# VH-VL binders against Protein FAN (NSMAF): the designs that were tried, part 5

Target 1, 98 residues: Protein FAN (NSMAF), of Homo sapiens (Human) (q92636r189to286)
Amino acid sequence: NISEKLHMECKAEMVTPLVTNPGHVCITDTNLYFQPLNGYPKPVVQITLQDVRRIYKRRHGLMPLGLEVFCTEDDLCSDIYLKFYEPQDRDDLYFYIA

## First folded at step 5 (VH-VL; framework fv_maftivimab)

Design s55 (from b0 with heavy chain V50I)
Fold by ESMFold2-Fast, scan of step 5:
Structure s55 (fold): chain C 98 residues (1-98), chain A 123 residues (1-123), chain B 106 residues (1-106)
Amino acid sequence: as target 1 above (98 residues)
Amino acid sequence: EVQLVESGGGLVQPGGSLRLSCAASGFTFSSYYMNWVRQAPGKGLEWVSIISGSGDYTYYADSVKGRFTISRDNSKNTLYLQMNSLRAEDTAVYYCAKGYTIEVGDTYEFDYWGQGTMVTVSS
Amino acid sequence: DIQMTQSPSSLSASVGDRVTITCRASQSISDYLNWYQQKPGKAPKLLIYAASSLQSGVPSRFSGSGSGTDFTLTISSLQPEDFATYYCQQDYSYLTFGQGTRLEIK
């Protein structure tokens, strides 16, 4: 979006109960986006930052690679669980979203 | 009060096996990652192994991979370390250590430790 | 594997002194650094977690600082019960302890 200021972009996986989907995560001053890699049967995820209610840091393989984001309870904002390849990317995203 | 009590240490010959136990009380055992940490005589601390609360995830230091197996019995509030193919360099006091649950954060500090049990590998 | 280097290996100090112990990581570990105290014949005790957070029940004379690769543990006014060995530990990628710093009476 042309009116938003991009803060960061990195590779990540979106963790779901059935599968983990590789893709790209972007955060702006107003929104969090997750774009699945081409060919995956998942739509782009968009979360408005003002709808975020809780953020939890998570571990994977004894590394601080996880970030679980909880939204308002309405059906217009879905919770998202991201797994990063680099802990610094996870911490950078946490900084911008918190 | 949180208590961790290790047992099962002793003298064993190189190539032998030994199983350590850690009896836990005073907290919801199944909710916490549990750890084994060892210390050779006059030396520093070395992390050995960790197990998730459910027991589904286990991790090991490179020095013990393939020889040691961490496990737990949540119905008995007991943590185990099965040590096989023991070597002289495995001689140490073995500590059971409680980690924080991921439900209060993502850090793996050890807030409570047992008294330790001595394992001596010699002939 | 991440190596943790502590300095000094040992130091001598007197009651009332300010003591500083340093820990260096071989790569950046953000603030995933813990400090432990161990007295002879006893199990270690957690002092500080997440580089600077004081564990409940630990005296306020203990403080931790640093991020990335360089960390310090400071005892602002040394007490007789503080003579012990101190260990840093990273919990960023797996778990690795420093080799320890033995604090001895002068």
Scores: ipSAE 0.417, ipTM 0.825, lowest interface PAE 2.3, mean pLDDT 89

Design s56 (from b0 with heavy chain V50L)
Fold by ESMFold2-Fast, scan of step 5:
Order: structure tokens, then sequence, then C-alpha cells
Structure s56 (fold): chain C 98 residues (1-98), chain A 123 residues (1-123), chain B 106 residues (1-106)
């Protein structure tokens, strides 16, 4: 959407049970996007912000780098677990999504 | 309701070994990160070591890395600290401390502490 | 790693006084800052977590504020039972404590 405003973009990894996929995270006023760099079957993951039900801050080691986003539990919206390289990027995303 | 009771402290000579225990009750022990924090006589608090609820992840302060080993037995609700190659500067009261939030949180404040057990490293 | 510096190292105050203790981090820690009270011969007790959240059971005269590098613990009206040493602790990157502030009743 042309009227969709980008608020933030940064590097992150998408965490799955077997592998982590490096990519880019973008958040607008209406959507959260994750674009994998390689090895992922789909070109982009899109989550409509109004479908977000819960956001859990996660720790990796002894640093606050994780963010787990839970959507509605039907097949139209998928949960995502993001690991950031910088705590500030995680906090900035949390600010825009919460 | 939550209770942590340390034991195993005592006098030991430099280069010796000692094993501390912390008996936990009143909460689901296996679900919480657990910590050891020490305090030298007349000095401040120093974090020593942390272990995840599963026991799969352990972390150490640089001052004890390679000498101390943290472990737990979830079947007995007991936390351990194996201390090897003890030095005079390891003399302290050792506290067992419960982490406040785990798994769904990202903060490591200590909401409950044991009474402490004194370790003296001296000849 | 992250160094925590408390000020002052000690202070004396009278019952009813407003007391302020400060804590400074060597780098930004957002609001990952906790405050503990330790009475002589006892284990520490959690007072404040996440810079400003009061722990259940802690009297409302205690409050915390700050973000980034500069943090404050305030006791609005000092009581005799508040004689203690107070410690700040960052849980942003690893875990480090300040050196402590001794509060003595005049």
Amino acid sequence: as target 1 above (98 residues)
Amino acid sequence: EVQLVESGGGLVQPGGSLRLSCAASGFTFSSYYMNWVRQAPGKGLEWVSLISGSGDYTYYADSVKGRFTISRDNSKNTLYLQMNSLRAEDTAVYYCAKGYTIEVGDTYEFDYWGQGTMVTVSS
Amino acid sequence: DIQMTQSPSSLSASVGDRVTITCRASQSISDYLNWYQQKPGKAPKLLIYAASSLQSGVPSRFSGSGSGTDFTLTISSLQPEDFATYYCQQDYSYLTFGQGTRLEIK
C-alpha cells in the first residue's frame, strides 16, 4: 500500500526449531515484514499488526535480543520469533508493534 | 512459601575444593533460572553463576570461569556449586537466588534469596 | 563489562527525611536496573525491578526512576527499619552490582 509508512528497518534472524534465517525486518504503521536473505521457501513474511495478540520479550544468553510475536491461531497469520543483533533494534521494534 | 536453604560452606585451604548445595521449595524449581551470588566480608554483592531451568545453559563471572561449575538436580529440587582451585579472594557468604521471570520474560532480577553459607579460604 | 557506580557510598539521615541514592551505568542499559535492600546479617531483598516497578510487599515510600545511564532510588519519608545498605544491579548484559550505599540513621 502506497499510504503505508515505513517506521523502521534493521537486520535480524528469524528463529525456527531447526535453523535461523538471516534477513531484514521492516515495520510500517500497519504491517510487520521479514525478508529472508536466502534458504527460505517464501520471499517475505507479512504480519498485519492488528492480528498480533501477544508479544514476548526473549533473552539470548545474558542479552535482551529476542522478540516472539503471536498472532491469531488460525492459518491466516503465523507466529514469528526474531533475534536481533543489537538490543536497541529489538526495543525499537517492540515500541512500534506494541 | 518460597524457601531456599544453602549448605556446604566451611573452612578450606587455598587450592582446595568445596561443594555448595541449595535446597529449594515452594515453587516449580525446574521452571526457573537459578543463581549464585557472593559477598566478601564487609564488601558488596558479586554475581557468580547462572543456570537455566533445564540445566542446558550455564554462565559464569570471569573471576570464577574454569574453576567453578554450577549444576542442578531437578528431581531433588537442589542447586549446586562445585568450587575448585579455591583462592583467598573467594572467601565470601554465598547466596542462592531465584530468578524472577523465565521462558516468557527477559529480566533477571532476584525475587528470593537464601540465608547464605560462609566459605572461608585460609591457611 | 558494564560498571555500576553508586553515589554516595554512605549517608546519614533522620527519620522522616527524603533520601535519594543514585546509580550510574558505564553504558546505556535502557530500564534493565534493579534495586535491593540488605539489612545487617541478612540476605538482600528486591525493592524495585525494571528501573521503576515496585516489588509486591514493598512500602510505597520507595520509588525508582531513570533510564539509560542515570538512575535514582528515593525513600520519601525515612523510617527506622530503612537502615540498610542499598544496591543497584543491571541485568542488561550479564549481571553486575553497584558497590552499595550505606544508609545510617542519625
Scores: ipSAE 0.368, ipTM 0.804, lowest interface PAE 2.6, mean pLDDT 88

Design s58 (from b0 with heavy chain V50Y)
Fold by ESMFold2-Fast, scan of step 5:
Structure s58 (fold): chain C 98 residues (1-98), chain A 123 residues (1-123), chain B 106 residues (1-106)
Amino acid sequence: as target 1 above (98 residues)
Amino acid sequence: EVQLVESGGGLVQPGGSLRLSCAASGFTFSSYYMNWVRQAPGKGLEWVSYISGSGDYTYYADSVKGRFTISRDNSKNTLYLQMNSLRAEDTAVYYCAKGYTIEVGDTYEFDYWGQGTMVTVSS
Amino acid sequence: DIQMTQSPSSLSASVGDRVTITCRASQSISDYLNWYQQKPGKAPKLLIYAASSLQSGVPSRFSGSGSGTDFTLTISSLQPEDFATYYCQQDYSYLTFGQGTRLEIK
């Protein structure tokens, strides 16, 4: 029931211990979303920005491509680890949230 | 006190192989990225290779890719560089360099360097 | 690879001078730039990281600035121990050093 404004959208991968899932990251004034690519049997991940407790920059290869987002202990919020294709996309998202 | 001590350098013929070692002390070795950087006589610095703290991720400069292999033994606090198919242009002082941030950080500056070991590729 | 070009290749200066060394990247690297000092016969020493952050134990007369493609290392009041070769290094994509700037006594 709340109008959201899109601030950023880019390609990224969601990193898990077993698999890395390609998809799309969208950030609005209220939420961070990760949409897996078509054919992947995973639901959309939604994180309310007010529930973000910590955000850490991570490396992948020789480029600053990783971003780990930690949520509150709320059962409605899940931690997420994102790997971007471009360092600028990772930094834009980091500086928007931080 | 952080110390990095290189060894294994020497004279080798073109096409030969050589293995460099770097003994580390004074820090939690397994928590830091490690690198090899070389410097040809009278020339500038050239990054050669890096390895993650776990050893699971390795990267190489294009000039050495396919010929050099970086590895580490965290139980012995030792970094290695296996150099194969050596060429005259590989002649340089090879430095062991410690990453400044822990392996989960996003920067690759080198806060400590060894004194280097000389590799000469000549007939 | 990202190419790093330093200027000048060498310069002469006197104790007490303000010295500036520049470094240019072939593409934007944000603030992923480090500066090192190397004295003859010795290993390099880290001076500045993330374009402008002074490494612990490095004298405050050293400072770094810039972002994107153009970067500067400044020594505000040159001391005798500062005569050395200075290298910039990008850590944005892979790792590449500039060719170095040799700072000599005038």
Scores: ipSAE 0.249, ipTM 0.775, lowest interface PAE 3.5, mean pLDDT 87

Design s59 (from b0 with heavy chain N35H)
Fold by ESMFold2-Fast, scan of step 5:
Structure s59 (fold): chain C 98 residues (1-98), chain A 123 residues (1-123), chain B 106 residues (1-106)
Amino acid sequence: as target 1 above (98 residues)
Amino acid sequence: EVQLVESGGGLVQPGGSLRLSCAASGFTFSSYYMHWVRQAPGKGLEWVSVISGSGDYTYYADSVKGRFTISRDNSKNTLYLQMNSLRAEDTAVYYCAKGYTIEVGDTYEFDYWGQGTMVTVSS
Amino acid sequence: DIQMTQSPSSLSASVGDRVTITCRASQSISDYLNWYQQKPGKAPKLLIYAASSLQSGVPSRFSGSGSGTDFTLTISSLQPEDFATYYCQQDYSYLTFGQGTRLEIK
């Protein structure tokens, strides 16, 4: 839309079966973004919030640090699994996306 | 339906070793985090250790780090706790407890407990 | 570590009484709090999880409330089988238990 307001931004890792990529997460009125740190081979991830279908809270170790986001089965839209460094950041992002 | 049965407890001298077992049935054992929780005579509950369903991740209470090792054999539906360098302070009933699975949410309540096995460390 | 403090440490009550037990966390734990009942010589039994969710098979006279740092377990009308020790437990960051509240017959 015309105006896209940032709600929050924090550090996180994008988790895949073979590797984790440190980066930054931000969420706006319309989109969720994950930006990998410089030098990592993965591209910036953008998910339109309208395409989000399921959100699952996950644990890492003994802390509620994980968030798995499933979007539509569009080939251009990819599911992501995020690991946060602080439980509060995970909960704040869940609040905005849910 | 769900059952957890501990064994291996007994009397052991300070500095000794002991291995506890927990036989699980009635659920998909390999999908669940499993815990050991202990209780000293007349005292409260103390969490000891956890292992992920795959066995890839383990965590310990500071009081047992470097002395205790949690492990599992998913082919036998059995959880283990290897206890080394035992101290008088380790005297307790040790409970096996069923923990978290990714299919249930992200809370770590213990919905099932074994009957416990008594470990006494004394000379 | 997050410290969990229960109050009172013990209380005496009669069958039919309304009983409340409180649990306080040293820092905010949202609703990551569970309550257990333990009878002498037996393993603990889960009563309440996620601060207010009643475990399947647990009588409706048990209820939990609270969020953040202050939590309460309530038994609306005490029954003879309810005399036991009650423990709270946080699962927000690692796992720690309260010291327990012993509920005794008056």
Scores: ipSAE 0.341, ipTM 0.802, lowest interface PAE 2.9, mean pLDDT 88

Design s60 (from b0 with heavy chain N35E)
Fold by ESMFold2-Fast, scan of step 5:
Order: structure tokens, then sequence, then C-alpha cells
Structure s60 (fold): chain C 98 residues (1-98), chain A 123 residues (1-123), chain B 106 residues (1-106)
């Protein structure tokens, strides 16, 4: 009955093996969202924070911009790889989840 | 456990070419960025080049860009540095270093370095 | 390109002394700073990563602090084996080393 509270929002890209999708990351007290920009053929990604099992910092372009999020193995939560434009945004999100 | 062994150093004339090798063991080679760092006699450390685990991404220091090529053979657990158009200022001990993991993190918590191989560019 | 500047370039100290070495980045690098020790004729050894995290196997007399642009490596009670050259290195954007600080016996 209590609505989600937004804690952080920033630009990011979702990296997949075949394509990289620019968009926005939002994190609330309960969920992580990735909203692709219009024109990119991917749905909104929603990850419930309690389903996150592992989170790893990654290098992308030799900068500390990558974040890989691993979920429980069920069809309601998919692993994602996010590339941020600013290392501070990546680290803020990492420390909030970890 | 983790071992990095450089080879291929030697004496080369200015304008010449030389290829360095680094044989890696004790870790999953293809899962790590690999680096070359050099040190001129009596001078400090200078980063030279890095290559991603897949080999798809390479980056170079401005001082070597266009002359040096980093590559790797994951089937042989070997890192290479092809050095062309060598100059006297390229004279240094060249170190192979295990860099960032592409699997776990983005820091040097488990950094390892080889013993180095000496490259002398002299007439 | 991020420049790293160390101070001092060299210093002399005695066993048991508290030694501090500083490192300044030309732009903010958060805590993406590492400290290395290099003894003559040897490869560098990682001492500190992420500005303040002690590498496994490194004696507790070594500590790192700082964030943003200003960083410090401290040796609380210098031992004979600590006489070496120390380097800071940023890994925020590419990789850049400081020029090094040579620690010598008084």
Amino acid sequence: as target 1 above (98 residues)
Amino acid sequence: EVQLVESGGGLVQPGGSLRLSCAASGFTFSSYYMEWVRQAPGKGLEWVSVISGSGDYTYYADSVKGRFTISRDNSKNTLYLQMNSLRAEDTAVYYCAKGYTIEVGDTYEFDYWGQGTMVTVSS
Amino acid sequence: DIQMTQSPSSLSASVGDRVTITCRASQSISDYLNWYQQKPGKAPKLLIYAASSLQSGVPSRFSGSGSGTDFTLTISSLQPEDFATYYCQQDYSYLTFGQGTRLEIK
C-alpha cells in the first residue's frame, strides 16, 4: 500500500551481446528499472531488489562504468549489464544495492 | 600460483621492430584484461597498453599509439606486444601485468606482474 | 589525460619513523587510486587499492587515505624492508602513474 520512493535516476546503456540500448536507470526502495529510449526494440526492465543475488562492477572502455546485476533464476527477473556515463553514478547505484 | 613470464627483449636499432611475449599460467587468462607497463632505466613506471579478455578492445598510451600493437592468443595463454618504429626513448624494462577481470570486478585487488624483459634501442 | 603528482620526490627516514607520501590527481578520481611498492631490480607490488583497502599479505603498518584529488600513503613504523620507491596510480580513466617517491635510509 505504500508507493515506491525514487532514490536515484541517471542515464545509462543496457549492454547485450548483439546490441547496446541507450536509456535511463531508476532505482527505488523496492525496484531497479531500465527504460530504453524510444525507437529501441527492448521492453522496460524491472528488477525487484530482493531478487538481486549478485552485483559486479565492470570495466567498459577501460573506465569503471559497467555494472552487472544477477537475479534469481526465474522468468520474472533477468540478468542485466548496465554501462553508465559517469563512474560516480555506477558506484552510487552499486553501494545502494550492495 | 599466478605466473607471468615475459620474453623477446633485446637490442634493436632505431627504426627496428621487436615482438614481446608474456606466458601466463595459474588463472583463467581469457577472463582478464592484460597490460604492458614499461620503466626506462632510472625512471618511473609508464603504462603502455591494455587489451580486453576477448581481445576486442585495445587501448594505448599516446607515446606508442600507431607504433605498438597489443594482441593475445587465449588458446596459448599468451599476451604479445608488437613494437614497430622503435626509438631510443622506448628503451625500458617491459612488464606484463594481469589487469581487471571481465568476470568479477574493475579493480586491481589481485594484481600480478611478471619479472620484466629489457628492450634496448641503440645504434 | 589524468596527471598524477607525488610529493616528495624523495625522502630520508629512520627505522621506526612514521612516513607519509602524498599523491594529487589533476581531476577528481573518486577512490580509484592504488599504491605500489618497487624495490631495486624487482617488479612493482600492490600495497593499497581503492585508496584505502589493504592488499592481502601486506603489513598493517601500511595505510591509505583520501578521495577526490588528494591521497596519502602512510607507513606507521618504518621497517628496514620498506626502503623502496612508492608509486600512486589512478585507474579511474585509463591508467596513469605518479612519478614515484624514493624512500631512503637516513
Scores: ipSAE 0.085, ipTM 0.703, lowest interface PAE 4.6, mean pLDDT 85

Design s62 (from b0 with heavy chain S52Y)
Fold by ESMFold2-Fast, scan of step 5:
Structure s62 (fold): chain C 98 residues (1-98), chain A 123 residues (1-123), chain B 106 residues (1-106)
Amino acid sequence: as target 1 above (98 residues)
Amino acid sequence: EVQLVESGGGLVQPGGSLRLSCAASGFTFSSYYMNWVRQAPGKGLEWVSVIYGSGDYTYYADSVKGRFTISRDNSKNTLYLQMNSLRAEDTAVYYCAKGYTIEVGDTYEFDYWGQGTMVTVSS
Amino acid sequence: DIQMTQSPSSLSASVGDRVTITCRASQSISDYLNWYQQKPGKAPKLLIYAASSLQSGVPSRFSGSGSGTDFTLTISSLQPEDFATYYCQQDYSYLTFGQGTRLEIK
C-alpha cells in the first residue's frame, strides 16, 4: 500500500496452540503485519491498529520477548501472539501499537 | 497468605550432597516460575536456578551448572534443589523465591521469599 | 552476564535524612530493574519493581527512577526501620544482583 508508512520490520515467531511459525513482523502507521517464512501454508496476518483492544507483554525463558495482541471480533481481525528474538524489537513494536 | 518454608540445610563435607525443599502455600504454585537465590556469609545475593511452572525448563548460574538440579512437584506444592559435589564456596543461606507468572505480564521480580536455610560445606 | 554495580558500598545517615543509592548496569536493561531491602538475619523484601513501581505495602518514602544503565533508589525521609542493606537486581537477561549498599546509623 503506497499510502502506508513503514515504522519498523523485524524477525519474530507467531505462537499458536498447535504450531509456531517463524516469519517477519512489519508495522505501519495503520496496520500490523505478520508474514510467515516462505513455504509455510499460512496467509499474511493483517491487523488494523484501530481494532487492537489489549496488548500484553509476555516473558519467554529469562527474557521479555513476548507480545500478545487482542483485537475486536471483526472478521478481518484475529488475536496474535508474537515471540521476538530481541527484547528491543518487542519494545519497539509495543511503542508503535500502544 | 503467600508462604514459602525451606528445609534440608545443614553441615556437609566437601564433595557431599544435600537436597533442599521449599513448601509453598497461598498461591497457584504451578503457575509460577520458582527460584533459588543464595547468600554467602557477609556477602551479597546470587541467583542460583529457576524452573518453569510446568517443570519443563530449567536454567542455572554458571557456578552451579552440572552439580545442582532444580525440580518441583506441583501436586505437593514443593520446590527442590539437589546439590551434588559441594564445595566450600557453596556455603550460604539458600532462599526460595516466588518468581514470574505469564498471567501478569513480563516483569520478573521476587515478591515473596522463604526464610532461608543454611548450608555449610566444611571439613 | 550483565554486571550490576552499586554505589556507595556503605553509607551512614540520620533519621529524617534524604538518602540516595545508585545502581549501574554494564549494558542497557530498559526499565527491568528491581530494588530489595534486607535486614540482618532476614530474607530480602521487594521494594520497587520495573525501575519505578512501588510494591504494595511499601511506604511512599521509597521511590525508584532511571532507565537504560543508570538507576536510583531514594528514601525521602529516613526512618529507624530503614537501616538495612539494599540490593538492585536486573531481570532483563537472566538475573543478576548488585553487590549491595549497607545503610547504617551515624
Scores: ipSAE 0.511, ipTM 0.842, lowest interface PAE 1.8, mean pLDDT 89

